# Designs tried in a protein design chat: VHH binders against o14958. Part 3

Target 1, 349 residues: o14958
Amino acid sequence: LNFPTYDGKDRVVSLSEKNFKQVLKKYDLLCLYYHEPVSSDKVTQKQFQLKEIVLELVAQVLEHKAIGFVMVDAKKEAKLAKKLGFDEEGSLYILKGDRTIEFDGEFAADVLVEFLLDLIEDPVEIISSKLEVQAFERIEDYIKLIGFFKSEDSEYYKAFEEAAEHFQPYIKFFATFDKGVAKKLSLKMNEVDFYEPFMDEPIAIPNKPYTEEELVEFVKEHQRPTLRRLRPEEMFETWEDDLNGIHIVAFAEKSDPDGYEFLEILKQVARDNTDNPDLSILWIDPDDFPLLVAYWEKTFKIDLFRPQIGVVNVTDADSVWMEIPDDDDLPTAEELEDWIEDVLSGKIN
Key: E = the ipSAE of ESMFold2; O = the ipSAE of OpenDDE; V2 = 0.75 times the mean of E and O plus 0.25 times the DockQ between their complexes.

## First folded at step 1 (VHH)

Design m02 (framework vhh_7mjh_2; at its last look DockQ between E and O 0.90; V2 from the best seeds 0.00; counts 0 for: pae E 3.1 > 2, grease 25.3 > 24.2)
Fold by OpenDDE, look of step 2:
Structure m02 (fold): chain B 349 residues (1-349), chain A 121 residues (1-121)
Amino acid sequence: as target 1 above (349 residues)
Amino acid sequence: EVQLVESGGGLVQPGGSLRLSCAASGFTFSSYAMSWVRQAPGKGLEWIGRIYSGGSTSYNPSLKSLVTISRDNSKNTLYLQMNSLRAEDTATYYCARDKYYLWGSYRFDYWGQGTTVTVSS
């Protein structure tokens, strides 16, 4: 995304008890920055201004959308904050209808724009053609669900739609009312299939038809993939989902032939071990985080021009990385699996 | 269960010194970075400083000259030494366990109940 230059127009407003109702009526989505009181020190002021400028840019880009941008001072608007359930200063909240969504990703204009654009879409995408089926099938790096329902008026579809709202936009929900599409996807009436990232075969959620609660519970129980891609829009949330205080991290540039090959090997390993709840590999494409590449190379003493896999603890920057000699080919799936097993057993730490 | 218990707070005169302690349990203390944060009445949280698992420290620049953070891993205890206390240092002080994030930041995943420090003549 190419961002325009800030035009100097202030679009971000201070939210208060006085204008809250009016602001909510004006916009379909409200992007709310809940911030601590701005102190008199220059550093804090500058940091606040930087956040504000990001929001102003996002507001400018999305000016044509019914999205409001507001800031809430935690001290000045303590009552309002309490009413709205805000408890973490420095957080960005999106109010959509009766939902409050916490944004826990990179606070960058491009990331926020994309996040908000995804969020304003319907929580369920309807598939009604072969081309759309193909598009659905091409999505490999998201958790995705698809259900076949009688119609939009179906109580089961409504439940499905409500469930989708719990996970938007991080998990993708799809539905079809078309028998042909259902047949192509091997869906039965009221069946919902769950696709883990990079897995070829879905899991049919047991005990159809489903309530909203059943769907939500199932997704929550299965929302940690064996292999997942780190995304800027949810990087904090993803990182916080560690297993036993560690992350297995794999760096691979998909656009690079070696990175691509390595990723394919990782996918194979993941597929072979998808039944292990204690395994979750975090794939990071350096292209998604260009500004962090230098930091990672320095911190972990690795070369990100090459694929890398390692274990990183969540207590500090301590890490152990798999040795991949320069003169050798990429590790085989078996070699990777063995290394992973050593990590999981505590042999490598 | 992870537990952090602060102690050592109380009333102190301006210019005085105070040493706070944080007793940690329920986890491998020596493996974690630890932070001190404070909250003055009616104000937000303010980060004071951090001590890493290796013993190195990082401080809020505004408070660096006034505070020293240390740890005793054998006792699972975190310390905050404060000198030359001022009225503005009146706050509830919390110890927190730090969690490392891949992009070079730390967040707190566990907090103590806090200990209150009042600086008054």
Scores: ipSAE 0.453, ipTM 0.767, lowest interface PAE 0.9, mean pLDDT 93
Fold by ESMFold2-Fast, scan of step 1:
Structure m02 (fold): chain B 349 residues (1-349), chain A 121 residues (1-121)
Amino acid sequence: as target 1 above (349 residues)
Amino acid sequence: EVQLVESGGGLVQPGGSLRLSCAASGFTFSSYAMSWVRQAPGKGLEWIGRIYSGGSTSYNPSLKSLVTISRDNSKNTLYLQMNSLRAEDTATYYCARDKYYLWGSYRFDYWGQGTTVTVSS
């Protein structure tokens, strides 16, 4: 996405009790920056102005969509903030219908544009053809669910749709009403299958049919897969979901042959270890974070021109990385498993 | 449970010095970076500085000539030494525990209750 130069048009407005009702009616999504009061301090003023410019650029790029952009001063509009459920100053919130969603990604224009474009879509994508089944099957790097229901009017479909709203846009929900599609995916009526990222087989959620609450709880209990991708739009919550103060981090550039091969090895390790609750590998494609590559190379003393895997301490930033001596000599799945076990057991430091 | 308790605040004359302490409990203090943050009456939060687990420090450039942050891991205690205090240094001072993020940022996951410093004659 090539961002334009800011055209000077003010598209981000201050939200208040006076204009709140009109603004909410105008837009399908309302992107709201809940900010601390602007200090007289020059540095704080510049930081606020930079965030305002990011929001103005996003609003300019998405001008053709029914998305509003507003700011709320935490001190001046405390009553409105409490009514809307805003409790963390400095955060972005998106209002979609009667739902308030906290943005969990990097405060960057390209990340926000992609997040908002995904969020404006319907929470459930309908699969109705064999071609669409093939497209569904090619999605491997997201948690995804697919349900088979009698129709849109089914009480069970409505429960599924309500559950989907809890996780949009981070988890992908699909449904079909077509018996042929359901047969191809081995779905029984009212059954929902849960796919962990990179797994070859789904988990059929037990005890169908489901309530909204039952689906939400199942998904919450299964959000830490054995292998997951770090996404710029969901980076804080993912990183905060560490195991015992560490993350196993794997860098692999999928567009590069060596990175692609290493990712296939990571997938094999994940598939062989689904029963190990202590194993969670975070895959990072450096192409998703071009501005962080130099920082990571300097901080961890690694070369991101090639695949890397290491263990990073979330409390001290200390790390240990596997020695991969040759680009053509990637570790086998067994060698990688042994190395991870050795590091986690304290045998390697 | 994580607890951070600040102490040492009070009334001090312009040009004076003051040392604040933060007693930490409920976690492995030596493994974490720690920060000091202040809030003047009616103003926003201002970051003062950070001390890493290894003892190195990073300061707000506007304040680095006036403050020194130190730690005593044997006592699970964080310190803020302030010199040449001015009326504009009147604020509530908080200690906070830093959490590292892969992209090189730190966020505060736990805060103390705060201790008030008033600089007046």
Scores: ipSAE 0.260, ipTM 0.577, lowest interface PAE 2.7, mean pLDDT 86
Fold by ESMFold2, look of step 2:
Order: sequence, then C-alpha cells, then structure tokens
Structure m02 (fold): chain B 349 residues (1-349), chain A 121 residues (1-121)
Amino acid sequence: as target 1 above (349 residues)
Amino acid sequence: EVQLVESGGGLVQPGGSLRLSCAASGFTFSSYAMSWVRQAPGKGLEWIGRIYSGGSTSYNPSLKSLVTISRDNSKNTLYLQMNSLRAEDTATYYCARDKYYLWGSYRFDYWGQGTTVTVSS
C-alpha cells in the first residue's frame, strides 16, 4: 500500500524476437504487458501511458528483485506472441521458468507488486511446529492444501511441489515432514488434505500417493467453493466462474461489526450447503475496493454502509437484492437459505 | 456450444454501404449485450459499438456517425449497418458477446470468426 513517487527512470523494456533470449536469461521472472499497437487516438494513447506508468512504478519498487518488466506490441511482434501463447491483447502475462501465467486482476501497482512478490516465493510453505499449525488453521479465506511427506527428497513431495507451481500464487500449498505436526492435523504419510474456504473440515484427496497431474486435476475440479472472497489479484478469473449467467454477491465489511456478523452467517450457510454444486456465493469486502463503492451503490441502488446480498446477471448488469430492514436486523441463516433457494430455482431473477 | 458467425462482407466502392450480420446460437441471445469490433490489416482491434438486450446502443465516438447496430431477437441475429464507407474502413469485422463485470466494464467472452470488408475503387 506504500508507493514512492516515480523517479522517472525507464525500466520497462520493449521485447522482440531480437532480444527475447537475452532478456529471459537475465531475469527469474518476466512481467509482460501484451498490448495492442498504440494508435493515433489521443484517448487510447493516454490509457496506454497510464498503464506504462503503473509498470514503471512496479519496476521501481521491485528493482532489487530478479524480475524483468517488458512490453510486447501485438502487431510488431505477432510471431513472438504466437510462440509464447498470448491470445488476448491488453493482457498482462508473467513468464516464470517454462510457465506462462495470465494475470487476471486489477492493473494497479499495489496489486501487481503483491502478486509478483507472492509469485517469487517458494511454492510450498513448510510447517514444522505447533505455532505454525495454529497459523495454518487460522487461514480460512483461501483454498489451501497440506501434505505430509517423508522429506524434501520424496518423489511425492516433488510431485506436490510441482503441482503447487501451477496454482501459485492463488492457491496456498503447505507441507510438513514432522510426524508431530502430521498427527495434530490427522495426516497420514503421503496424504494431502484439501481445504475449501470457510469449511470446518478438509477433504482427503483420494487415491494417495499422487502424481503431479492427479493433484492438478483435483484442484482444478474443486476451484468453485461455496463461499469465495473476491480479490483484486484474481477478480477477472473469479467473475468468469459464474453459474447459469449469474453470481450471488454478498457485501460484508469484515472490519464493521454488522459486516462481521453477516459474514459469520454466510459461513454457516456455506457450511450447511457445501455439497450443492449450484451454489457459490461471492463475498466482497468493500474495503478491498474503495473506488468501486460509489459505482456499486448507484448501479445496484443499494447502501453499502450495511450488509447486502443479491444476484447479479453477467449478461447486462441486471440485479435483484434481498430486502434487509432498516432497523439493523440481519437475516438469519434460514432466511438466507430460503432466499438462495428461490434464486437457484428461478423464482427470483 | 456458443457460436457466432458473421456474414455480409465483401468488396464495396468508396461511399457505398454494407450491412453485416452475425448469427448467434448456443445461448439465449435475447438476454445478452452484443458488440461489433473490427481490425484493419496490420492494426489493433477497434471497438465499434454495443447493443444491449433491450435494444439501446452505445458507440465508439469516432465511428458514431458512420454505423448503426441493431438486433432481431426472434432470429438470433445481430446487424451492423455501415454507410459512406472509405478505404480506411477496410477491415475484418467481428461480432462478440459481452459479459458484464462487477467493476463497470464489459469483456468479450465469445467471438465470431469475422467477415472481411474491402473498400476499393
């Protein structure tokens, strides 16, 4: 959240077939803006300049890391873009080793810095003490996996680590080699547990031990939790994962007492309905998106000083919102479940 | 499976007119906003305009006087009428289905293959 003034030094490089291999060798990670040709239109040129400034700020903040910042012109470098698998102009891609990662979040300096810092960390966090188990258990708003392995040299740990690289930094992978930790978490040798956000109990991934491909497949098939937090670093991907052209959206400000209480009610509803594949509630903390609050209030005709839940149609922004009385009475879990059932059955659209 | 198929492109003289069509299938066409986008040879994509499910329209200000977008929900068809065409309007024209995003934008989640318009004497 703490950004310096841009110092004016040019750190973002234009990438081409000519310099591609040299640039790749210089850096562990490349942050690449795949942009449309800059047109003569003044509005488009200004928008491009603003994105370039964002990248220069990020490059300044991260100048001591082995992270390169590059641009690729979609017209001038069409052959390079095809080779790298870029198919959407205006997108930001990260090259890490042999992997190409599309950044599906807000194009903002603070979001990018945190995303890139998470991506340069080790893909698996090792847990070796009771204090670290407690810290792991307190993470409730992320998908997380934890496995118990003999050592870092285990082929099963290596498969787990390779799987973790596929989802870094979005999904948190943990491992332990300590049998005391494994006992506290009820983990068997070479077992991996999968935690959905806000659930009390994990799911043991079936058919241990696992290949990388089996772990990747399982995680891909379980990326639709019953309750999800909208995050700036993956907001496009989260929104793309809709059901029948709708999202059930819940606004709850966690730092506000009423928002906190509403979120606890949402967690209860999610736990009671986790086996319903037709239900995925998108939780939005307005504090994460302060510039969007006024837009949401106007567009949806709602008051975000208080908790709200509604359904938003991804087709043309049509929405319907549950009426919550002005007297600060929050709906019960049963009232929310009844409303949700009406939405899912089509009685509310 | 969502499919969008453009048609109606071809050779036209400067000052002429063309009407492009986009046949939609595999989704409830009448419920979605739709856009036209074009790409001139060697240039980037240029958004032309959008028509909402209810029939209202929004246009690229640079093209507003040259184009009209319409839809026929009973035929699942999107139209682009272009008038007073010039050589710079030579491009491949695409229809795209719009998806609303919570932060006030639309993105194109499905695209057609495109139809080519050439404006030449």
Scores: ipSAE 0.307, ipTM 0.647, lowest interface PAE 3.1, mean pLDDT 86
ESMFold2 (binder alone), look of step 2: mean pLDDT 88; pTM 0.880

Design m03 (framework vhh_7mjh_2)
Fold by ESMFold2-Fast, scan of step 1:
Structure m03 (fold): chain B 349 residues (1-349), chain A 121 residues (1-121)
Amino acid sequence: as target 1 above (349 residues)
Amino acid sequence: EVQLVESGGGLVQPGGSLRLSCAASGFTFSSYAMSWVRQAPGKGLEWIGRIYSGGSTSYNPSLKSLVTISRDNSKNTLYLQMNSLRAEDTATYYCARGPRYFGLKSYFDYWGQGTTVTVSS
């Protein structure tokens, strides 16, 4: 997590009609910055240079991986951009095989390194022992899926693996070929179980065996869990995924005792209400977003040194926050449910 | 004019299997979550499970290994498959629309008349 100083080597190349075929074949992953034409405006030039330095630093950190880093000028390479399907200037795209992934996170070196490292790993993690089942069960803050298949040569496993590629690295896909592991997880042959974050029990995906398209559709329809963690690598995509124009937002630092306790209360409320499609709570750990803390405190007029929960209008950023006394008492699960009920019924806002 | 009509109940021997059906009419069946609920003689309502519009299911943990809920949206029909039936499974079985939510409060807005299952030798 400690980043080196940039060594001055140019590892980011300009992608063009002349080199793109060779570059695409050379790397397992291609990280591509599709940028506005570099103008004579000094502010625009400085912003471009800052993003270029971020990409150079990421390329330096990941130089031993098969990851290429390129830039595409929207004006000079308009024909190439059209061929590759790039339509938003200023966006970062990751090309993996036949997939084009738009990066919707913070343009920061640490965020990009973690995103790319997760993305270059195999799309499915194989679980072959009961000890590994314990590690699987401890992952609570991601959407995760696990399937039981005859072998890696199974047509159903290959469909599952192809579906997994669509959601890397945001959703974690696991598989087992071991009958003992499957029995412990109550998995039938060719069955896939879907786990919402922080929930105790999975949902068995209906109508096994599945095609790639059926799995992709199911996951897309179930991507808004009752309680979800905001991640730096998907913050804009998550923020735009609102229910009825609002987000219920909870701030809690997991590393702080009060934040940890508040998160446990949020998890209890979510588990008790997991079947309610009108409830989606977005948990934000301020430690994940050090550069946004001051902005959020100013915009929402709250103190992030303590747990907070509120309702935020996604258009106007107007917000209403639950009164949590400045003492040692956090709200009970029942008190939190009463407040959420007032939000969802329209008594609050 | 919403109607839910259960069928398939009757006498079954211990260890036997039975499939119940619920025919829905008067609403867009495919857009609603549907549930099965039972009531044993002289006891309260016990939720069995639900199936969402997309086909995913959620069950009472005490009954999950014994029942399967499915639906056929083309026929506006909900099904409950029951296996390894025991005397304590004797009850009136109801088809219900929901759960539906107002805020955090869940409710069922329409119920069938029920079909009786008797597990006895």
Scores: ipSAE 0.000, ipTM 0.360, lowest interface PAE 11.6, mean pLDDT 85

Design m04 (framework vhh_7mjh_2)
Fold by ESMFold2-Fast, scan of step 1:
Structure m04 (fold): chain B 349 residues (1-349), chain A 121 residues (1-121)
Amino acid sequence: as target 1 above (349 residues)
Amino acid sequence: EVQLVESGGGLVQPGGSLRLSCAASGFTFSSYAMSWVRQAPGKGLEWIGRIYSGGSTSYNPSLKSLVTISRDNSKNTLYLQMNSLRAEDTATYYCAKGYSSGWYLKGFDYWGQGTTVTVSS
């Protein structure tokens, strides 16, 4: 994504009690920067202006979408902030219908654009053809759900749609009303299948039909998969979701033959160990994080031109990495499982 | 009180070189990634590059051959060395502090006032 030069047009509006209702009604999505009062201090004024410029650039790129960009002064608009549930000064909030989402990614234009584009879409994607089923089946690196319902007017579909709103944009919800599509996916009426990332078989969610609460609870209990991909728009949430203060981190470039093969080995390990609650592998494709590659190589003392797997301490970033010979032989799934077990049991430091 | 103060800007002829400095105070400088960002008159922000707490660097590919970022943790100072300057490099240059002290970047929570570089004959 190449960003244009800022054209000087003001697309970011100050939100107040006077304009709040009109602005909220005008846009499908409202991106809101909740900020500290701007003092007369020159430095503080410039810091505010630089964040405003990031928002202006994002607004320019997305100007043909129904997305509004606003700022809220924590002191001047204290009543409005309280009414809308804002309590963290310096934070970005996205309002979508009745939902308030705190943005937990890097305050950078490209990251914010990607996040907002995912959020502006409907929470449930409808699949109506066998060709679309093939596209659905090729999505392997997200948690995804698919349900079969009579129609959009079904009370069970509405519960499913409400559940989907709780997890957008991080979890992908799909539905079909087509009997042929449902037959191809082996879905019975009002049945929902849950796909863990990289798994070859879904889990049919028990006790259909479901309430919104039942679906939300099931998804929350299954959010820490055995293998997951790190994404820029959720990297802080993912990093804070550690097991006992550590992450098992695997670096592999999917576009590189060695990386692709290593990822297939990781998938095999994950599929063989879905019942192990102590195993959660975080896959990082360095191509998704070009600005962090040099830092990770320096910090971990590893070469990211080749696949790597290690255990990283969340607090200190102290790490232990598996020795993979430079003769192009990757570890087998069994060798990798043995290494992980040895590290987790404390036999390897 | 966190402060970032840029210096070293001024008038320079095309093809010339210039080194900018950023003096940091009010936080543990050595623990944070630092970046340089510029804004040409009437244009948007352009990221120049980043230097991580450990000293590794990452650059905007369009500028990589023209700039070098370095830091001196003992002086709490960030540097931007620019070579082969062109008229299109005329801009206000800012240093920025990231939130992160580890493997990830949390964005920028502080910027300096900026220092102006004018490339003209």
Scores: ipSAE 0.000, ipTM 0.187, lowest interface PAE 16.3, mean pLDDT 81

Design m05 (framework vhh_7mjh_2)
Fold by ESMFold2-Fast, scan of step 1:
Structure m05 (fold): chain B 349 residues (1-349), chain A 120 residues (1-120)
Amino acid sequence: as target 1 above (349 residues)
Amino acid sequence: EVQLVESGGGLVQPGGSLRLSCAASGFTFSSYAMSWVRQAPGKGLEWIGRIYSGGSTSYNPSLKSLVTISRDNSKNTLYLQMNSLRAEDTATYYCARLGYKSFPYGMDVWGQGTTVTVSS
């Protein structure tokens, strides 16, 4: 999506004790930037203005939606910030009903637009046709759940919908009330199937029917898949969710034939190793992060025009990358498994 | 301290040329993509272009024929060459580092700016 030229209209307002109740009632979503006090330092003022411009552009793009954009000064509105539970200066918060969601993605207009559009939609997508089942089955790079329920009025569907709100927009929740759809997906009444990214078969969540709390607990215990895609809207949260102080990072450009083939090898390795709790591979498609490609190439000293896999230390970004000779084909699944075992056993830094 | 300092601005006649410099310090300059942005008096920010760590460039299509961005990693310096300047190119010019936590285009460190005035 091409962003419009900023039209100069102020759509981002300062939130204060005198207006917050009115503002909270006016919008379905409130996007709130909790910022450090604006100093007399010109550089700090400029950085603040640039973030304000991001929010103004996002507000302009989404002006047809019931989404408000506000800023809160940490010093000037300290009492309001404490009342609303904001304690991390420089952070973006989204208020939806009684939920407060911290935004842990890239502070970029396109990322924020996508995040907010997903968040304003219903937390559960209803599947009612064969074409929609096919669309559901094509989603392979997200954690997704699908449940079969009697109707929207079912207490079990309401529990499922409430659980979905905890993970929107990061985890995709689907439901069906159609017996034909349920049969195609092998779903029994009140059953929920959990799909890890890139896996062939779902996990039927045990002990149906479920409470909201039971579903939330299950998802939290299974939210670190064997293979997962890094996304701009959650990249910082994902990066901090390491295993033993490291990440195994695989770079593969899906639109490139070599990248596509390497991703298929990664999927095979992941499928064969779902039972290994010490294994979690982060797939990064460089096309999702065009502004970070040069930074990663120089930091890791690798060429991202070809597939790469390495181990990165979370604390200092020190890294070791698998040697893939120019005169060789891509590594086989067995060669990749051997390299991963060397990483996990400590033979590789 | 991470810092960017622009220089080379000043008064230039219409049709003239000017080269701006941006001196970087406090970080590994060669590891970052860099950008140029300008702001005309009373107007919003306008992105000019970027240069990746390896030297590849991308430009605002409206400005592509008028500007060239280059860098010298050995001197930690970014350059903006401007040709065929017109009165509408009067602006404060900023260099910026591309990072991952801040601006819509990944800019996380900005210089203080240098002013270019195109007038007879």
Scores: ipSAE 0.000, ipTM 0.194, lowest interface PAE 15.7, mean pLDDT 81

Design m06 (framework vhh_7mjh_2)
Fold by ESMFold2-Fast, scan of step 1:
Structure m06 (fold): chain B 349 residues (1-349), chain A 121 residues (1-121)
Amino acid sequence: as target 1 above (349 residues)
Amino acid sequence: EVQLVESGGGLVQPGGSLRLSCAASGFTFSKYYMSWVRQAPGKGLEWIGRIYTSGSTSYNPSLKSLVTISRDNSKNTLYLQMNSLRAEDTATYYCARDYGLWFSGPKFDYWGQGTTVTVSS
């Protein structure tokens, strides 16, 4: 994205009980910053102004998209906050229809733009051509689903679309009404295929046709992939969720040759171990989190100028990292599998 | 029909403990994450924490040391154990069905009616 310099126009509105109903009706999507009262402290004022500038810049970039940007003062608008269910000061909430979505990613203009653009789009993307099939097949770092239906008026397509709304924008839902596209993807009428990130082969969801509830339940049962990319828009919850309070974390910069090679090794290990329910690797590209690099290096005592893989205990912040000699090649898939086996068996913590 | 019914609220002295229960029906309880949310009088909703289908938990960092969430899938019941209660913990406590993903924030589509906890002497 080509981000312009801020043009000085105020596009972020202070939300109150007096203007709430008008603002809600005006926009398809409302991005709301629920903030602490601005104190007289200079540091706090500067931090607030920096976040306001981020919101103003995002509003400028998206000014033709029917997306509203508002701020709610937790003290001044306590009644409105209670009515809308806002409780966490410093949080961004996105209102879409009757849905309230908490944004838990990095408060940065590019991250917010991408998140909001994904959210304002239709929950299901329609594929109608061979070129669009190729684009679909190139998406490897998301959970994605694709269904084949008779038409948009199909009761089964409607159920699929309603299920998609539950997971937008974190899971990508696709559909086709074209027999040629369905044949290319080996989809039968009313069938949905589920793709884990970085896997070549889908899982055909059993017992077609599906209700909304059946699709939602299937996705919830299959939401913990063997290899997953940490995204700026989902950072907090990803760190907290693991069966034993531990995470296997891999750092690799995709834009760097060594990082790219290491990511290919991780993909191979993941593909070879999809049947291990205890294995879930979180891949972090440090380029996605420039403000966290120094924190991670200090906390984990590692150098992020090179690929790393380790085990992190989220409760204690204790970690153990695989030793990769700086004068040697990256570990082989077999060497990495041996290390992971030691981790999962409790030999390494 | 999806139903969530909280129980176990009441009057507690400061420093006391209390366990809340939430009875779920009308859906496959074992396949959903579940969350606890509270609302103090005159305040907004405050998320307490979620429990995953695995039994693992994620908490609001400001509340981590004060609460424990657990579930019994055989009874379709969710629990919230609260210890060292303070006057500030006076609130209506809700259980909610969480349709969010393990890597996303909590998202709720069904709520209980709430159970009130009052902490005073």
Scores: ipSAE 0.011, ipTM 0.474, lowest interface PAE 9.2, mean pLDDT 82

Design m07 (framework vhh_7mjh_2)
Fold by ESMFold2-Fast, scan of step 1:
Structure m07 (fold): chain B 349 residues (1-349), chain A 121 residues (1-121)
Amino acid sequence: as target 1 above (349 residues)
Amino acid sequence: EVQLVESGGGLVQPGGSLRLSCAASGFTFSKYYMSWVRQAPGKGLEWIGRIYTSGSTSYNPSLKSLVTISRDNSKNTLYLQMNSLRAEDTATYYCARGSYDILTGYRFDYWGQGTTVTVSS
């Protein structure tokens, strides 16, 4: 993405009780920076200006979309903030209909553009052709769901659409109204299939037809996959939900032959261990985080020029990494499983 | 309202020692990673070190022999002890609450106003 130089036009406006209802009605999405009062001190002014420039650049790039960009002063608009449930000063919130989403990703223009473009799309993507089925089947690194319904006017489709809105953009919801597409995907009427990332086979959600609440509960109970990818848009969400404050972290560059091969080994291990509730591996592609590579190499004392897998303790930043010999042999799936078992049993930490 | 207020800066002679303090308010201090960062005149920001919630510390290797970071959770106060000060240690010193994340590194969501340390005879 080629970002333009900021053109000097103010596209980010101050939100207040006076303009809130009109602004929300005008835009499909409202991107809102909830900030501390700007004091006279230089550091606070610098923090504010840096965030403002990022928002102005994003607003410039997306000016052709129905996306509004606003700032809310925590002191001046305390009543509005309380009414909307804004508790964390310095946070970015996205308002979509009645939903308030806290942005937990990197506060960078490119990350925000991608997040907002994904979020402005309809919560459910309709599959109606053979080509679209093929595109659906190629998506492997997201949790995804697909349902078969009679039409968009179906009460069951509307429940599915409402459930999808709850997880957008982190979980991908698809639907079809076409009997031929449903047959290719082995979907019965009003049935929804749940796909864990990198798995070969879906889970048919039991007890169709479903309410919105039943679908939301199922998805929440199945959000911790055996293998998941770290995304810039969801860094805090991925880290936040760890049960023990300890992560198994794998670094592999998918675009590099060794990284690609190691990722295939990780996928095999994950597929063979879906029944282990204690196993959750976080895959990080260093190409997604070029500015963090040097930091990770220094902090973990590893070489990211090659694939790595280790266990990271979030409390004291200590980590232990699997020994992979200098002569170019990646661990086998069995060797990796043995190492993981030692980690989970507490022999390694 | 989150506030960080540095104090203890001033003029010190080469070879001297100085202790900076950072008073925190408006959040649960004991649950956050805290950092010290400095900026010399006409230079960029230089990270000094961090202190974890456990009290463990991590330092910039270039500065490890010069500084010690500590905290007093009962007083919501962060400290930076500096010894054997040199002219090149002249800088504005900032206390920062970071959303420190081992995966993403240092993200400073709140900074203090800074306190100036001048090392000269």
Scores: ipSAE 0.000, ipTM 0.228, lowest interface PAE 12.2, mean pLDDT 81

